# Ledger of designs, part 37: VHH binders against q9ulm0r997to1333

Target 1, 337 residues: q9ulm0r997to1333
Amino acid sequence: FSIPVHFTNGTYHVVGFDGSSTVDEFLQRLNQEIGMRKPSHSGFALFTDDPSGRDLEHCLQGSVKICDAISKWEQAMKELHPGKSEGGTRVVKLMYKNRLYFRSQVKGETDRERLLLASQTSREIVAGRFPINKELALEMAALMAQVEYGDLEKPALPGPGGTSPAKAQHLLQQVLDRFHPRRYRHGAPAEQLRHLADMLTTKWATLQGCSPPECIRIYLTVARKWPFFGAKLFAAQPAQLSSKENALVWIAVNEDGVSILDHNTMQVHITYPYSSVTTFGGCRDDFMLVIRSIPDKSSGKSHIEKLIFRMAAPKIAEATFIMASYMNHCTTTVNPP
Key: E = the ipSAE of ESMFold2; O = the ipSAE of OpenDDE; V2 = 0.75 times the mean of E and O plus 0.25 times the DockQ between their complexes.

## First folded at step 9 (VHH; framework vhh_4orz_3)

Design s7 (at its last look DockQ between E and O 0.04; V2 from the best seeds 0.00; counts 0 for: pae E 17.1 > 2, placed apart)
Fold by OpenDDE, look of step 9:
Structure s7 (fold): chain B 337 residues (1-337), chain A 119 residues (1-119)
Amino acid sequence: as target 1 above (337 residues)
Amino acid sequence: EVQLVESGGGLVQAGGSLRLFCAASGFTFSRYAMAWLRQAPGKRREWVALIYIEGSTDYKSSVKDRFTISRDNAKNTVSLQMNSLKPEDTAIYFCAKGWYSTVRWFDSWGQGTQVTVSS
């Protein structure tokens, strides 16, 4: 058997497997074929799309057989679409994405790893899950444009071989759609979008001759300045007991712990190291964190804080598993067998 | 365990003043914003006043310039001075612990104290 594995940059690789192949074995094979490091270093994992068609991804566990995972997905599809003949044509999509990010493992990244990380980051930027101002957004978009399309072609003098202004404009729009934050473009008048395209042109032109690997290096250097690079952000609503305000926050999960960020500015409100987390996971329909505070120097008493967040059930599960993974990693690194 | 104990409620005539007090325990008081909430009969609980860690304050528009919230970190207390009271201010008032230092989210409140403003 073989199945395509889709990457964050839009490419894919077909990987062979048999009926007994586990996800770990499958990943090992994939990594060998495409020149990626082992998951313990790269943090990359295998995901499936959601059988419902929702914008959800499901991380596959390493010990699970690939065939079983596929079968489970297919069964779910059947259950969700009883009697619809069209439900039978959709095939599970496997995706290869970074799940865990380790700063200590930056050294040794492969070019492919960098590319995929950058691509994944770009998706986060576009989706609004990365703090970026308008100026930097353009620069980042230009870098990705250079990677994807190469040098910006100068509007050819009206000659038989010149890219029509219309084509050029179309390309710029495509680049904006692919690599520029949606939130900055949403509802923008046509004139503003044109101006944005012009600015993109200017930025992109400055990258003339820059190779894709070089662009990616620049891209990641800039992106990594954000302390939560590689973190997974979850939109959450604190359980407001008394306020009508639907205020949101970001829960950021990374190797250092769990942080609560302002939803709009993504500024850090508070960080909880894993050492302070006593309990975490789903509680009824909510995400719960139980935090042990540092003992007050004056009283010597530590207090326990219970934090409750409203989150989508799949996101709760994802956050829980990611946290568990990081916590396990920290334990194993401190006490290597 | 977080404990918030309100006091100072009572019956007052319209135009009168009342001062509410709250004693807090069971958490590091200075690390959290504090607030006063109120719940009128048949209405949802609403925030009225908020004081942040740094001492800045925020008020519901309907109580702005009439109510003043203050805190004493040394005593773990928060107060609400209510002036120019109106019948519409009749409610159970709750002292509330903020979720974070700078947000209007609350995770705990006391049993409340009744404030009744007569016409």
Scores: ipSAE 0.013, ipTM 0.344, lowest interface PAE 8.8, mean pLDDT 89
Fold by ESMFold2, look of step 9:
Structure s7 (fold): chain B 337 residues (1-337), chain A 119 residues (1-119)
Amino acid sequence: as target 1 above (337 residues)
Amino acid sequence: EVQLVESGGGLVQAGGSLRLFCAASGFTFSRYAMAWLRQAPGKRREWVALIYIEGSTDYKSSVKDRFTISRDNAKNTVSLQMNSLKPEDTAIYFCAKGWYSTVRWFDSWGQGTQVTVSS
């Protein structure tokens, strides 16, 4: 058997497997073929799309057989759409992307890992889950354009290699759509979008001759200045606020613990190291964190804080799973069997 | 726009009682947790009591069972009943508007009211 594995930059790699292949064995073959380290170093994991077609992804555990995961996905899809007699059904989509980010593993990164991590970060920038100002956002989009398309071809260049102005403008808008934050272009008049494309050409032109690995190095150097680079962010509403006021925070999960960020500015309000998190989890749309503080000097007793947030149940499950994964990683590396 | 006005402070003998009041305006009061903070001379501001939207409460251990926080959503008021006062309770007391929890997430507070407890 064989199946395409997709990456965040829109590329894919077809991987062969048999009925006995586990996810771990499948990824070993994939990583060897594309030049990536094993998941315990890279933090990458294999995901399926949701059988219902919702915008959700499901992490596959390493011991699961690939064939069983595909069959489970297909059965879930059939149960959601019973009685369909049309030919052809939607097939499972496998995505390979970063799930856990470990600062200690940066030194050993391969070129492929850097490319895919930058690609994934670019998607977060576009989606508004990464703080970036308007000027820097264009520079980052230009770097990704250089990686994807190479040197900018000037529109009105004499000769056969020139590109028509209309065709060049279409490409520039595609680059902006793919690599530039949506929030900066929403509701903008056509004149402003044209101006933005002109500014993009200026930034992109300065990168002439810059190789993809060099562009990716620059990209990651800039992106890693943010302390929460590699964190997974979950929109959440503190339970004490009305949903109509749209008072949101980000819950950021990373190697260090769980942090609460201002939704608009993405500045950190507080970080809870995993050692202070006594329990966590959810019921329906309520996510709870129970925090034990440093003992009060007057009584000698710790203070317990209960934090409750409203989040979609699938996001609660994802956050809980990632938190548990980071906690287990620290235990395994400190106390190996 | 948010305004919090504290009152009811004063001088009291150790073992005595005071009740503090906070009048709130400029926001939908019933949708926010409210708290009392205090700051003794030369010390950092610390939370004392917290009351959630649904009326449940939390207290700093040093004041538990002596202080009682309450709220009146119809009048937009928060109060703090302080019993069995000790000299260590001497501080400026602030009414604070916050989120679900914690003194760290308060976004507004008033000018405060002085409480002085003499031995």
Scores: ipSAE 0.000, ipTM 0.182, lowest interface PAE 17.1, mean pLDDT 83
ESMFold2 (binder alone), look of step 9: mean pLDDT 86; pTM 0.876

Design s8 (at its last look DockQ between E and O 0.01; V2 from the best seeds 0.00; counts 0 for: pae E 21.7 > 2, placed apart)
Fold by ESMFold2, look of step 9:
Structure s8 (fold): chain B 337 residues (1-337), chain A 119 residues (1-119)
Amino acid sequence: as target 1 above (337 residues)
Amino acid sequence: EVQLVESGGGLVQAGGSLRLFCAASGFTFSRYAMAWLRQAPGKRREWVALIYIEGSTDYKDSVKDRFTISRDNAKNTVSLQMNSLKPEDTAIYFCAKGWYSTPRYFDSWGQGTQVTVSS
């Protein structure tokens, strides 16, 4: 058998497997073929799309057989669409992308890993889960444009061999749609969108001759200035007495612990290292986080705080999976090579 | 296939002690929180003691200071030392595995072992 594995930059790679192949074996083959390190270094994982078509993804565990994962997805799809034509149903989509980010593993990144990390970060910037100002957002979009399309080509004339002004404008709008934050263009009139395209042209032109690896390194250098680069962010509503309606926060999960960020500014309110997290989990749409402070020297007592947040149950499951994975990584650490 | 096999139950007089054991197989034991649950006659199954991946523990208030949960990741075992037993501790006790990333949500448990505390 064979199945395409998709990446965040819109490319794919077809991987062969048989009825006994586990996700671990499948990924070993994939990584060898595309030039990536094993998941314990890269932090990448394999995901399926949600059978319902919702914007949800499901991480596949390494011991699961690929054929079983496909069958499970197909069964869930059939339960959502009873009576549908068997030949007309959607097929499972596999996505390979970063799940865990380890700062100690940056130095050994391959070119493919950097490309895909930059692509994934670009999707987060577009979606508004990454803080970036308007000036820098255009520079980042230009870098991705240089990676995907090369040097900006300006038409001198619409004649033979030249790029037409209409095609050039279409490309600029396509770049903005793909690589520029939607919030900065939401509800903007056509005049403002054309102004953004003009500014993009200026930024992109300065990148003439810059190779894709160079552009990607610049991209990641800029993106990594944010302390929560690589963190997974979950919108949540605190259940505290002082909480207000529509008072969202971000719960940011990374290798250091769990942080609460202001939803609008994305500035850190507080960080809970995993050593202070005694329990976490969910019931229905409630996510619970139990925090124990360092014992007071004078009293020897620790203080306990229970935090409850409203989140959709699938997002709670995702957050707890990622937290457990980071905690397990720390507890299994052995002597260095 | 996840397998959890409890042992060590029995009849004991009030004030006595028992130690329950659980042998676990079919999953990566060290990646999951483990628990003891119990079900008294006519009652819902409830958690009694939890032991987390990092080794910390939590207990239902009614058993705090009397019960001690422990785990051995090398042997894939969980134990529950139960001291100062009371008649209300009479129940079937189950060894339970947390769901992968939700240590207090349980997706598997064994057939259970009966603990009966007489006066």
Scores: ipSAE 0.000, ipTM 0.097, lowest interface PAE 21.7, mean pLDDT 84
Fold by OpenDDE, look of step 9:
Parts: structure tokens; sequence; C-alpha cells
Structure s8 (fold): chain B 337 residues (1-337), chain A 119 residues (1-119)
């Protein structure tokens, strides 16, 4: 058997497997074929799309058989579409994405790893899960444009071989759609979008001759200035809000712990190291964190804080598993067998 | 367990003054913004005053210049001085624990104290 594995840059690689192949074995094979590091270094994992078609991804566990995972997905599809004999033409999509990010492993990154990380980051930027101003957003979009399309072609003098202004404009719009934050473009009038395209042209033109690896290097250098680069952000609502105001926060999960960020500015309100986390996971329909506070110097008494967040159930599960993975990683690195 | 105990409510004539007190326990008091909320009959609970960790304050427009919130981190207490009270200020007042320094986020509040302003 073989199945395509989709990457964050839009490419894919077909990987073979048999009925006994586990996710770990499958990943090992994939990594060997495409020249990626082992998951313990790269933090990359395999995901499936959601059979319901929702914008959800499911991380595959390493010990699970690939065939079983596929079968489970297909079964779920059938259950969701009762009566349609031929389960829709939709097949499971396997995705290869970074799940865990380790700062200590940056030095050993391969070009491919950098490319995929940059692509994944770009998706986060577009989705609004990365703090970026308008100026930097354009610069980042231009870098990705250079990687994907190469040098911006100068409007050819009216000659038989020149890219029509219309084509050029279309390309710019495509670049904006792919690499520019949606939140900055949403509801914008056509004139503003044209202006944005012009600015993109200017930025992109400055990258003339820049190779894709160099662009990616620049891209990641800039992106990594954000302290939560590589973190997974979860939109959450505190459970006990006095006001009906749709108050949202970001829960950021990374190797250092769990942080609460402002939803709009993504500024850090507080960080909880994993050492302070006593309990975490789903509680009924909510996400719960139990934190042990540092003992007050004066009283010597430690306080336990219970934090409750409203989150989507799949996100609760994801956050819980990611936290657990980081905690386990920290334990193994400190006490190597 | 977070405990917030309000006191100081009562009946007062319009134009009068009251001072509310709140005793807090069960959490690191100095790490959280504190607030006073109020709920009038048939209305939704609303924040009226907020004091941040560093001591800066914020007020609902309707109570600005009339109400003053203060805190004592050594005693784990927060107070609300209410001056020039109006009938529209009649409500149950709640002491609330904030979410860090984020305004308008509260995770706990007390049982409340009744404030009644007569015309």
Amino acid sequence: as target 1 above (337 residues)
Amino acid sequence: EVQLVESGGGLVQAGGSLRLFCAASGFTFSRYAMAWLRQAPGKRREWVALIYIEGSTDYKDSVKDRFTISRDNAKNTVSLQMNSLKPEDTAIYFCAKGWYSTPRYFDSWGQGTQVTVSS
C-alpha cells in the first residue's frame, strides 16, 4: 500500500506501508526518504483531517497501525453520511506537520525542515495566530512569494512575451491570499487591496536574486523573534466572566509551559511552567488547569489555583496531549536512561 | 478555595456615602486585579470599579469621580468608597477576583452586599 503525505508547503510525498506498519515505522520511513530528522529532534508528526470536514486535525499516535487509523477514519465517514452507499469521493488526508518545537534543536535543522516550519508559520500568520504588524506582514508575504514564485517579473514592455498587467495583478492577489493575514484584508475595499498589492510589489522587488533557502533563513530569523514561535495557540474563554462580553484569550502551549495571552495583542499575561501544573485536561466540557502557586514567603503557604476555560472539545484534547508530550520530554531529557 | 467576603452595605439616602469592604483569601492576592461588580434587580451584573496589580484604577463612566477603589495587599483587602450615591446605584455589590491584570475578566466573586439608595 501507499499513501500521499501532504506537507505544509503544498507538496506531498507518497509513502509505502503494509498492514502491520505503525505510525512510528511509517514516519521513520518517510523521514528517511525525504531527509528529515527523527521526530524527537524535529517535532514533526502525522495528522489526519477530520472526517466531518471540519477544520480539525488529529494527531496519530506512534503505536497505532496506519491501516487501523485509515479504517477508523473511513468508518467515521460512513457513520457521518448514512445512506450514501458510496461514501463520498473523499479519502483520508495525511499531513506531516510540526507538533512539538524545541529551541535546543534549531542548530541541526535541515533545509527541508526550515522550509516546512516557515510554511507552517505562514499559515499561522494568515490565520491570525501570530503577532504581526502590517509592515512585517508584507515583508513576510514577499519572502514567501519569492520562495514560491521566484523573482518578480518586471512588467514587460508591451512586447509579445510580457506578462499582461492583468496577470501580474492576479498573481499579486494570489500571493496576498496565500501569505498575507486575512484579518488585515477582510472587508477591505478594492482600492485598499490594490494599494496593498503595490506595496507587496515593492517589497517583493527588493528580494530580486534571493534564493529560496536564503529567504527561508530570513523568514525564520524574523519569526523566531517572537518568544512563542513554535507554540500552539488555543482560543479560549475564561469560564467565569462577569460580563457577557466575548472575552477571549489565547492559551499558548510550548516547551516552557502554558501561557495566557491577550487575544487581540497576544501579549503575555502569565506563564505557568510545567512544574507548577498539578492537573490539566478536560473537565466536563471545559479545559481545566490546576496550578500550584509559589509559596508566599511570608506565610509559607502555597495556594492552588483552578483555572477553567471554555474550549472546543477537540482543542481541549489537543492541548492536553501536547502538554503531556512536553512534560514527558522534559522528564526524559533530565533523566536520560 | 477562593473566598471573598463583602461587608459595609446598607440603606443610605441619595447624596450619601458608603464604604464597602472585601476580605480575600485562598489565592495570592497581590497577583490579581480586583474589582467591584454590582447587580441591580432585573439587570445583568456589571463591573463598576477595577484596581490593577500595580494600583492603577478604572471605573465605569456612571460612577467615575464618585467611587474610589483601593486595595491593601498586606491585609488582602479591597474597598470601595462610594460618594454622592444615587437611587440608580441600588444593587447587590460583589467583590471580584480578576484574571491577572486583564480588565473585565473575573473568575470569582463573593455573596455580595446589598446597597440601597433611597430617593
Scores: ipSAE 0.068, ipTM 0.538, lowest interface PAE 3.4, mean pLDDT 90
ESMFold2 (binder alone), look of step 9: mean pLDDT 87; pTM 0.888

## First folded at step 10 (VHH; framework vhh_4orz_3)

Design t1 (at its last look DockQ between E and O 0.01; V2 from the best seeds 0.00; counts 0 for: pae O 8.8 > 2, placed apart)
Fold by ESMFold2, look of step 10:
Structure t1 (fold): chain B 337 residues (1-337), chain A 119 residues (1-119)
Amino acid sequence: as target 1 above (337 residues)
Amino acid sequence: EVQLVESGGGLVQAGGSLRLFCAASGFDFSRYAMAWLRQAPGKRREWVALIYIEGSTDYKDSVKDRFTISRDNAKNTVSLQMNSLKPEDTAIYFCAKGWYSTSRYFDSWGQGTQVTVSS
């Protein structure tokens, strides 16, 4: 009769529905209740977790009934664990997060949308799917610390006792775990981790009195300087005849098209606008992208390039559907440039 | 439209008690976090007590163990029991609606009710 919808900052909102409620109707109610714009503006969508527990989320189509989606999830869970009591199995998790990012829709963002976009971006930064240097990463962590915890705890009052240095260090390490890239702390000696916490203290202290909405605006202003802000990134291996050419790349999908990024530096190698993509899709673990070049001015001829990447089949499906969604959005907005 | 109406304020001696009430309408009350905020003369509005939809609560340290927030989803009311009142508790108290079920951010509050604690 009601179900929690989870957000990327670890919070949730409970939404009511009935047996006839579609995902579209459910989202309309959710958006009205939490102050979000409709999906054509915000690009947010509703997802379920994977019944197997894999790190995979499934976007729910708008015409599907919520009850049917829940039932399909529960049936898939039973088929994966025959003989187990349903009372002892996991419950479906609904997640609400950004799926499509539209640059033209930034000026109309609500405060709620900005909060959730920043939270989602923070998760990408922590996971290493967002390029930031060590200095900037610490500034971004401090902004999220200010949003989630407020002003850094004040020093001891004159005369009375004060905050324990050990307790303060534990809190700072918790903040780093939540908001700072894991790769910068992996394998680091304890002294380096304490040094990071000290630097975090300095950055966080400068934010005293900064409100959560203002911190979030600063966060997004910085994050949006990356041209692929809002893009969905997929690790992939180009199909090559030489073993030295089997290195990973990122396939970045955004409103402009499909881009290939260097896996280590995240610098763009090439961008293929959707107008140049003739076909795309997957077979087993192979993602195919077929590109038609812009006609040469001298000859008027174009050529076809076929790109093959090794990528997990569920990720291929996700990338394919996001690409199709962006292409469909362009036809809905009339007369592409 | 969201409507929040506070009541129960007044003048009380230090060490005394008051109970504030908030009547809520215009939204599905049981789906939102609710809170009491206060604003003392010449100071910024501050959060003092929060209650989530499942009944768990959080309090500002200075009022912990003296104030108790509660909600009645059947009546769409929030209350704040204030015990052992001190002159520094003097403020206008506002009932506030959260952004969503577990939000710590608030988007609506009423006109407020004055609480004055005399020494």
Scores: ipSAE 0.449, ipTM 0.788, lowest interface PAE 2.2, mean pLDDT 87
Fold by OpenDDE, look of step 10:
Structure t1 (fold): chain B 337 residues (1-337), chain A 119 residues (1-119)
Amino acid sequence: as target 1 above (337 residues)
Amino acid sequence: EVQLVESGGGLVQAGGSLRLFCAASGFDFSRYAMAWLRQAPGKRREWVALIYIEGSTDYKDSVKDRFTISRDNAKNTVSLQMNSLKPEDTAIYFCAKGWYSTSRYFDSWGQGTQVTVSS
């Protein structure tokens, strides 16, 4: 059997497997074929899309057989869509994405790894899960454009061989759609979008001759300035009373711990190192964190804080598993067998 | 255990002033934002004033320029000076503890003190 594995840059690689192949074995093979590091270094994992079509991804466990995972997905699909598959049999999509990010492993990154990280980051930027101002957003989009499309073609002098202005404009729009934050474009009048395209042109033109690897280098250098690069962000609503009704926050999970970020600005409010986390996971329909505070110098007594967040159940699970993975990683690194 | 004890409530005529006090215990007071909340009859509890660790403050628009929140870290107290009180300010007022130093979210509050403003 073979199945395409989809990458964050829109490419895919077909990987062979048999009925006994585990996810770990499958990943090993994939990594060997595409020249990626081991998952323990790269943090990349295999995911499936959600059979419901929701914007959910499911990380595959290493010990699970690929065939079983596919079968499970297919079964779920059938259950969710008992009627006439009007639009052809949707097939499970396997995705290869970064799940865990380790700062200490940056020096050993391969070019492909960097490319995939950049692409994944770009998706986060577009989705609004990365703090970026409008100017930087354009720069980042231009970098990705250069990677994907190469040098911006100069508007053809009114000679017979020049790309039609319309085509050029279309390309720019595509680039914006692919690499520019949606939040900055939503509801924008056509004139503003045109202006945005012009600005993109200007930025993109400056990258003439820049190779994809160089662009990716720049991209990651810029992106990594954000302390939560590589973190997984979860939208959450505190269950407790807030200053604003329905206020949201980001829960950021990374190798350092769990952080609460402002939803709009993505500024960090507070970080809880894993050492302070005593309990975490789903509690009823909410995500719960139990934090042990630093002992008061005066009393020597530590205080326990219980934080409750409203979050979608699948996200709760994801957050929980990622946290657990980081915690396990930390333990293993400290106490190597 | 976190304890927040409010005091200073009472009956006052419209245009009058009250000062509410809150005594906090059971946590490192200096590490948390504090707030005053209120709940009017039949209404949801709402925040009124916030004070962060750094001393910066935030107010609900309806009480802005009339109410002043302050804190004394040495005494673990929070105060709310309420001036130019209106009948609409009638509520039970609660002292609340924030999640962290700059938090706009609250995890604990007291039993509250009744404030009644007569027309």
Scores: ipSAE 0.013, ipTM 0.312, lowest interface PAE 8.8, mean pLDDT 90
ESMFold2 (binder alone), look of step 10: mean pLDDT 86; pTM 0.874

Design t2 (at its last look DockQ between E and O 0.01; V2 from the best seeds 0.00; counts 0 for: pae E 2.5 > 2, placed apart)
Fold by OpenDDE, look of step 10:
Structure t2 (fold): chain B 337 residues (1-337), chain A 119 residues (1-119)
Amino acid sequence: as target 1 above (337 residues)
Amino acid sequence: EVQLVESGGGLVQAGGSLRLFCAASGFEFSRYAMAWLRQAPGKRREWVALIYIEGSTDYKDSVKDRFTISRDNAKNTVSLQMNSLKPEDTAIYFCAKGWYSTSRYFDSWGQGTQVTVSS
């Protein structure tokens, strides 16, 4: 058997497997074929899309057989779409994405790894899960444009072979759609979008001759200036905030711990290192964190704080699993067998 | 490690001139845009002059036609000629390295040099 694995940059790689192949074995093979580091270094994992078509991804466990995962997905698909023949044409999509990010492993990154990280980051930027102003957003979009499309073609002199202005404009809009934050484009009048395209042109033109690896280098350098680069953000509503019932926050999960960020500005409110986290996971329909504060030097008593967040159930599961993974990683690193 | 060392700052009367210098090391100088930033007391740091790798320049409107940025790739230096200085130009001036050849963003800057313009 073979199945395409989709990458964050829109490319894919077909990987062979048999009925006994586990996700770990599958990933090992994939990594070997595409020249990626082992998952313990790269943090990349295999995901499936959601059978419902929702914007959810499911991380595959390493010990699970690929065939079983596919079968499970197919079964779910059938259950969700009873009697509709159309459900029969959709196949499971395997995705290769970064799940865990380790700062200590940055020095060993391959070019492909960097590319995929940048692409994944770009998706986060577009989705509004990365703090970026309008100016920087344009620069980042231009970098990705350069990577994907190469040098911006100069408007053809009115000669017979020149790319029609219309085509050029279309390309620019495509680039904006792919690489520019949606939140900055939503509701924008056509004139503003045109202006944005013009600005993109200007930025993109300045990257003339810049190689994809160089663009990616720059891109990641810029992106990594954000302390939560590589973190997974979960939109959440604090349950305890009686007065601001509608206030959203981001829960950021990374190798350092769990941080609460302002939803709009993504400024850090507070960070909880994993050492302070005593309990975490789903509690009824909510996400719960139990935090132990550092004992007061004076009283020696530690304060326990229970934090409750309203989150979607799949996101709770994801957050919980990622946290657990980081915690396990930290434990193994400190006490190598 | 990227090092940027500014020099040339000082006290000058309004209408006077200063020339700032920056010595850069620790990176391939010719591949990056360079800039001068300034930070006045109680204000945010702002860029005032930018020079790209090809030699094109950009200036903050308030310093346009008064300030001139230049670079010497052979010496890994960038300079800022400041003419017709105004009290409003009083700030710590920083030499800054751009992210890339045409970037308006900066990833490194020096310790700065104080420029004081007296009325």
Scores: ipSAE 0.298, ipTM 0.701, lowest interface PAE 1.6, mean pLDDT 91
Fold by ESMFold2, look of step 10:
Structure t2 (fold): chain B 337 residues (1-337), chain A 119 residues (1-119)
Amino acid sequence: as target 1 above (337 residues)
Amino acid sequence: EVQLVESGGGLVQAGGSLRLFCAASGFEFSRYAMAWLRQAPGKRREWVALIYIEGSTDYKDSVKDRFTISRDNAKNTVSLQMNSLKPEDTAIYFCAKGWYSTSRYFDSWGQGTQVTVSS
């Protein structure tokens, strides 16, 4: 058997397996073949798409057999679409991307890891789960354009050695669609979109001769300035009596703990280190986080704070799984807030 | 260990043709993108033609419609048919192995084969 494993930059690698192969064994082969470190060092994991076609990904646990995961996906697909005349055309999509980010992984990081981390971050920027201003967003899009397409070629007369003006404009629009935040172009008139393409051209031209590894290093250097680089963000509604526009927050999960960010500005309100988290979990669409404060030195008492958030149940499951994963990796060390 | 051995280079007059060959070993050939790169005197190495595992191809604009890349997964070979050669095509040509099945980045190449096109 063989199956494509997709990456966030729209590419894939075909990996072989047999009926007894576990996810761990499959990933060992994948990582050997593509030049990446094992998941415990890289934080990458294997996911399937959702059988319903929803924008929801399912992390595969290492002990699960690949064939069983595929069969389970196929059965769920068939149960969702009984009696469909051509119901067997969609197949499972395997994705390999970063799930856990550790600051220590920067030491020993491979070029392949950097490429895929930058690609994944670019998708988060496009989707609006990464704070970035308009000027910087365009610079980051230009870096990805240089990585994916190389030096910007100036338009020339049509011919075997040059690019046509129509081809150049199509490429500029592709770059914006792939690498530039959707919110900055939502509802924009054609004139504004052409202005963005002109500014992109200016930024991209300055990168002439910049190699893909160099561009990726610059990209990550800029992206890592955000303290929550690599964090997994979950939109959530605090269960407090709220009737305001600011009903949503981001719950950011990273190696340090669980942080609550302002939904609009993405500024941190508070960070709860894992050492202060006594319990967490969900019931239906309610996510609960129970915090024990540092004991007062004089009394020895600590305060218990119960936080409740409204979230979709699949997102609660993902958040709790990621939190547990970080806790397991950090059981012997004190995590900073 | 990955080995890539190019052959088929030589001297040819402008307008002529050459076919380059690459024998590959030391890896699962059918799982990787393959390419031809070239390096002209005083210039940086550049990709010329690329072939993915599913058989689709991509070409540098300056060689489009003149060059054809192909692969034989049974023999672990890659070839490059070069037609309508120009003096600008003069370079050392390298056969390259991709990072993965659809990668546009390459981690291994051979010693290269010289192609010289006279006017």
Scores: ipSAE 0.433, ipTM 0.793, lowest interface PAE 2.5, mean pLDDT 86
ESMFold2 (binder alone), look of step 10: mean pLDDT 86; pTM 0.884

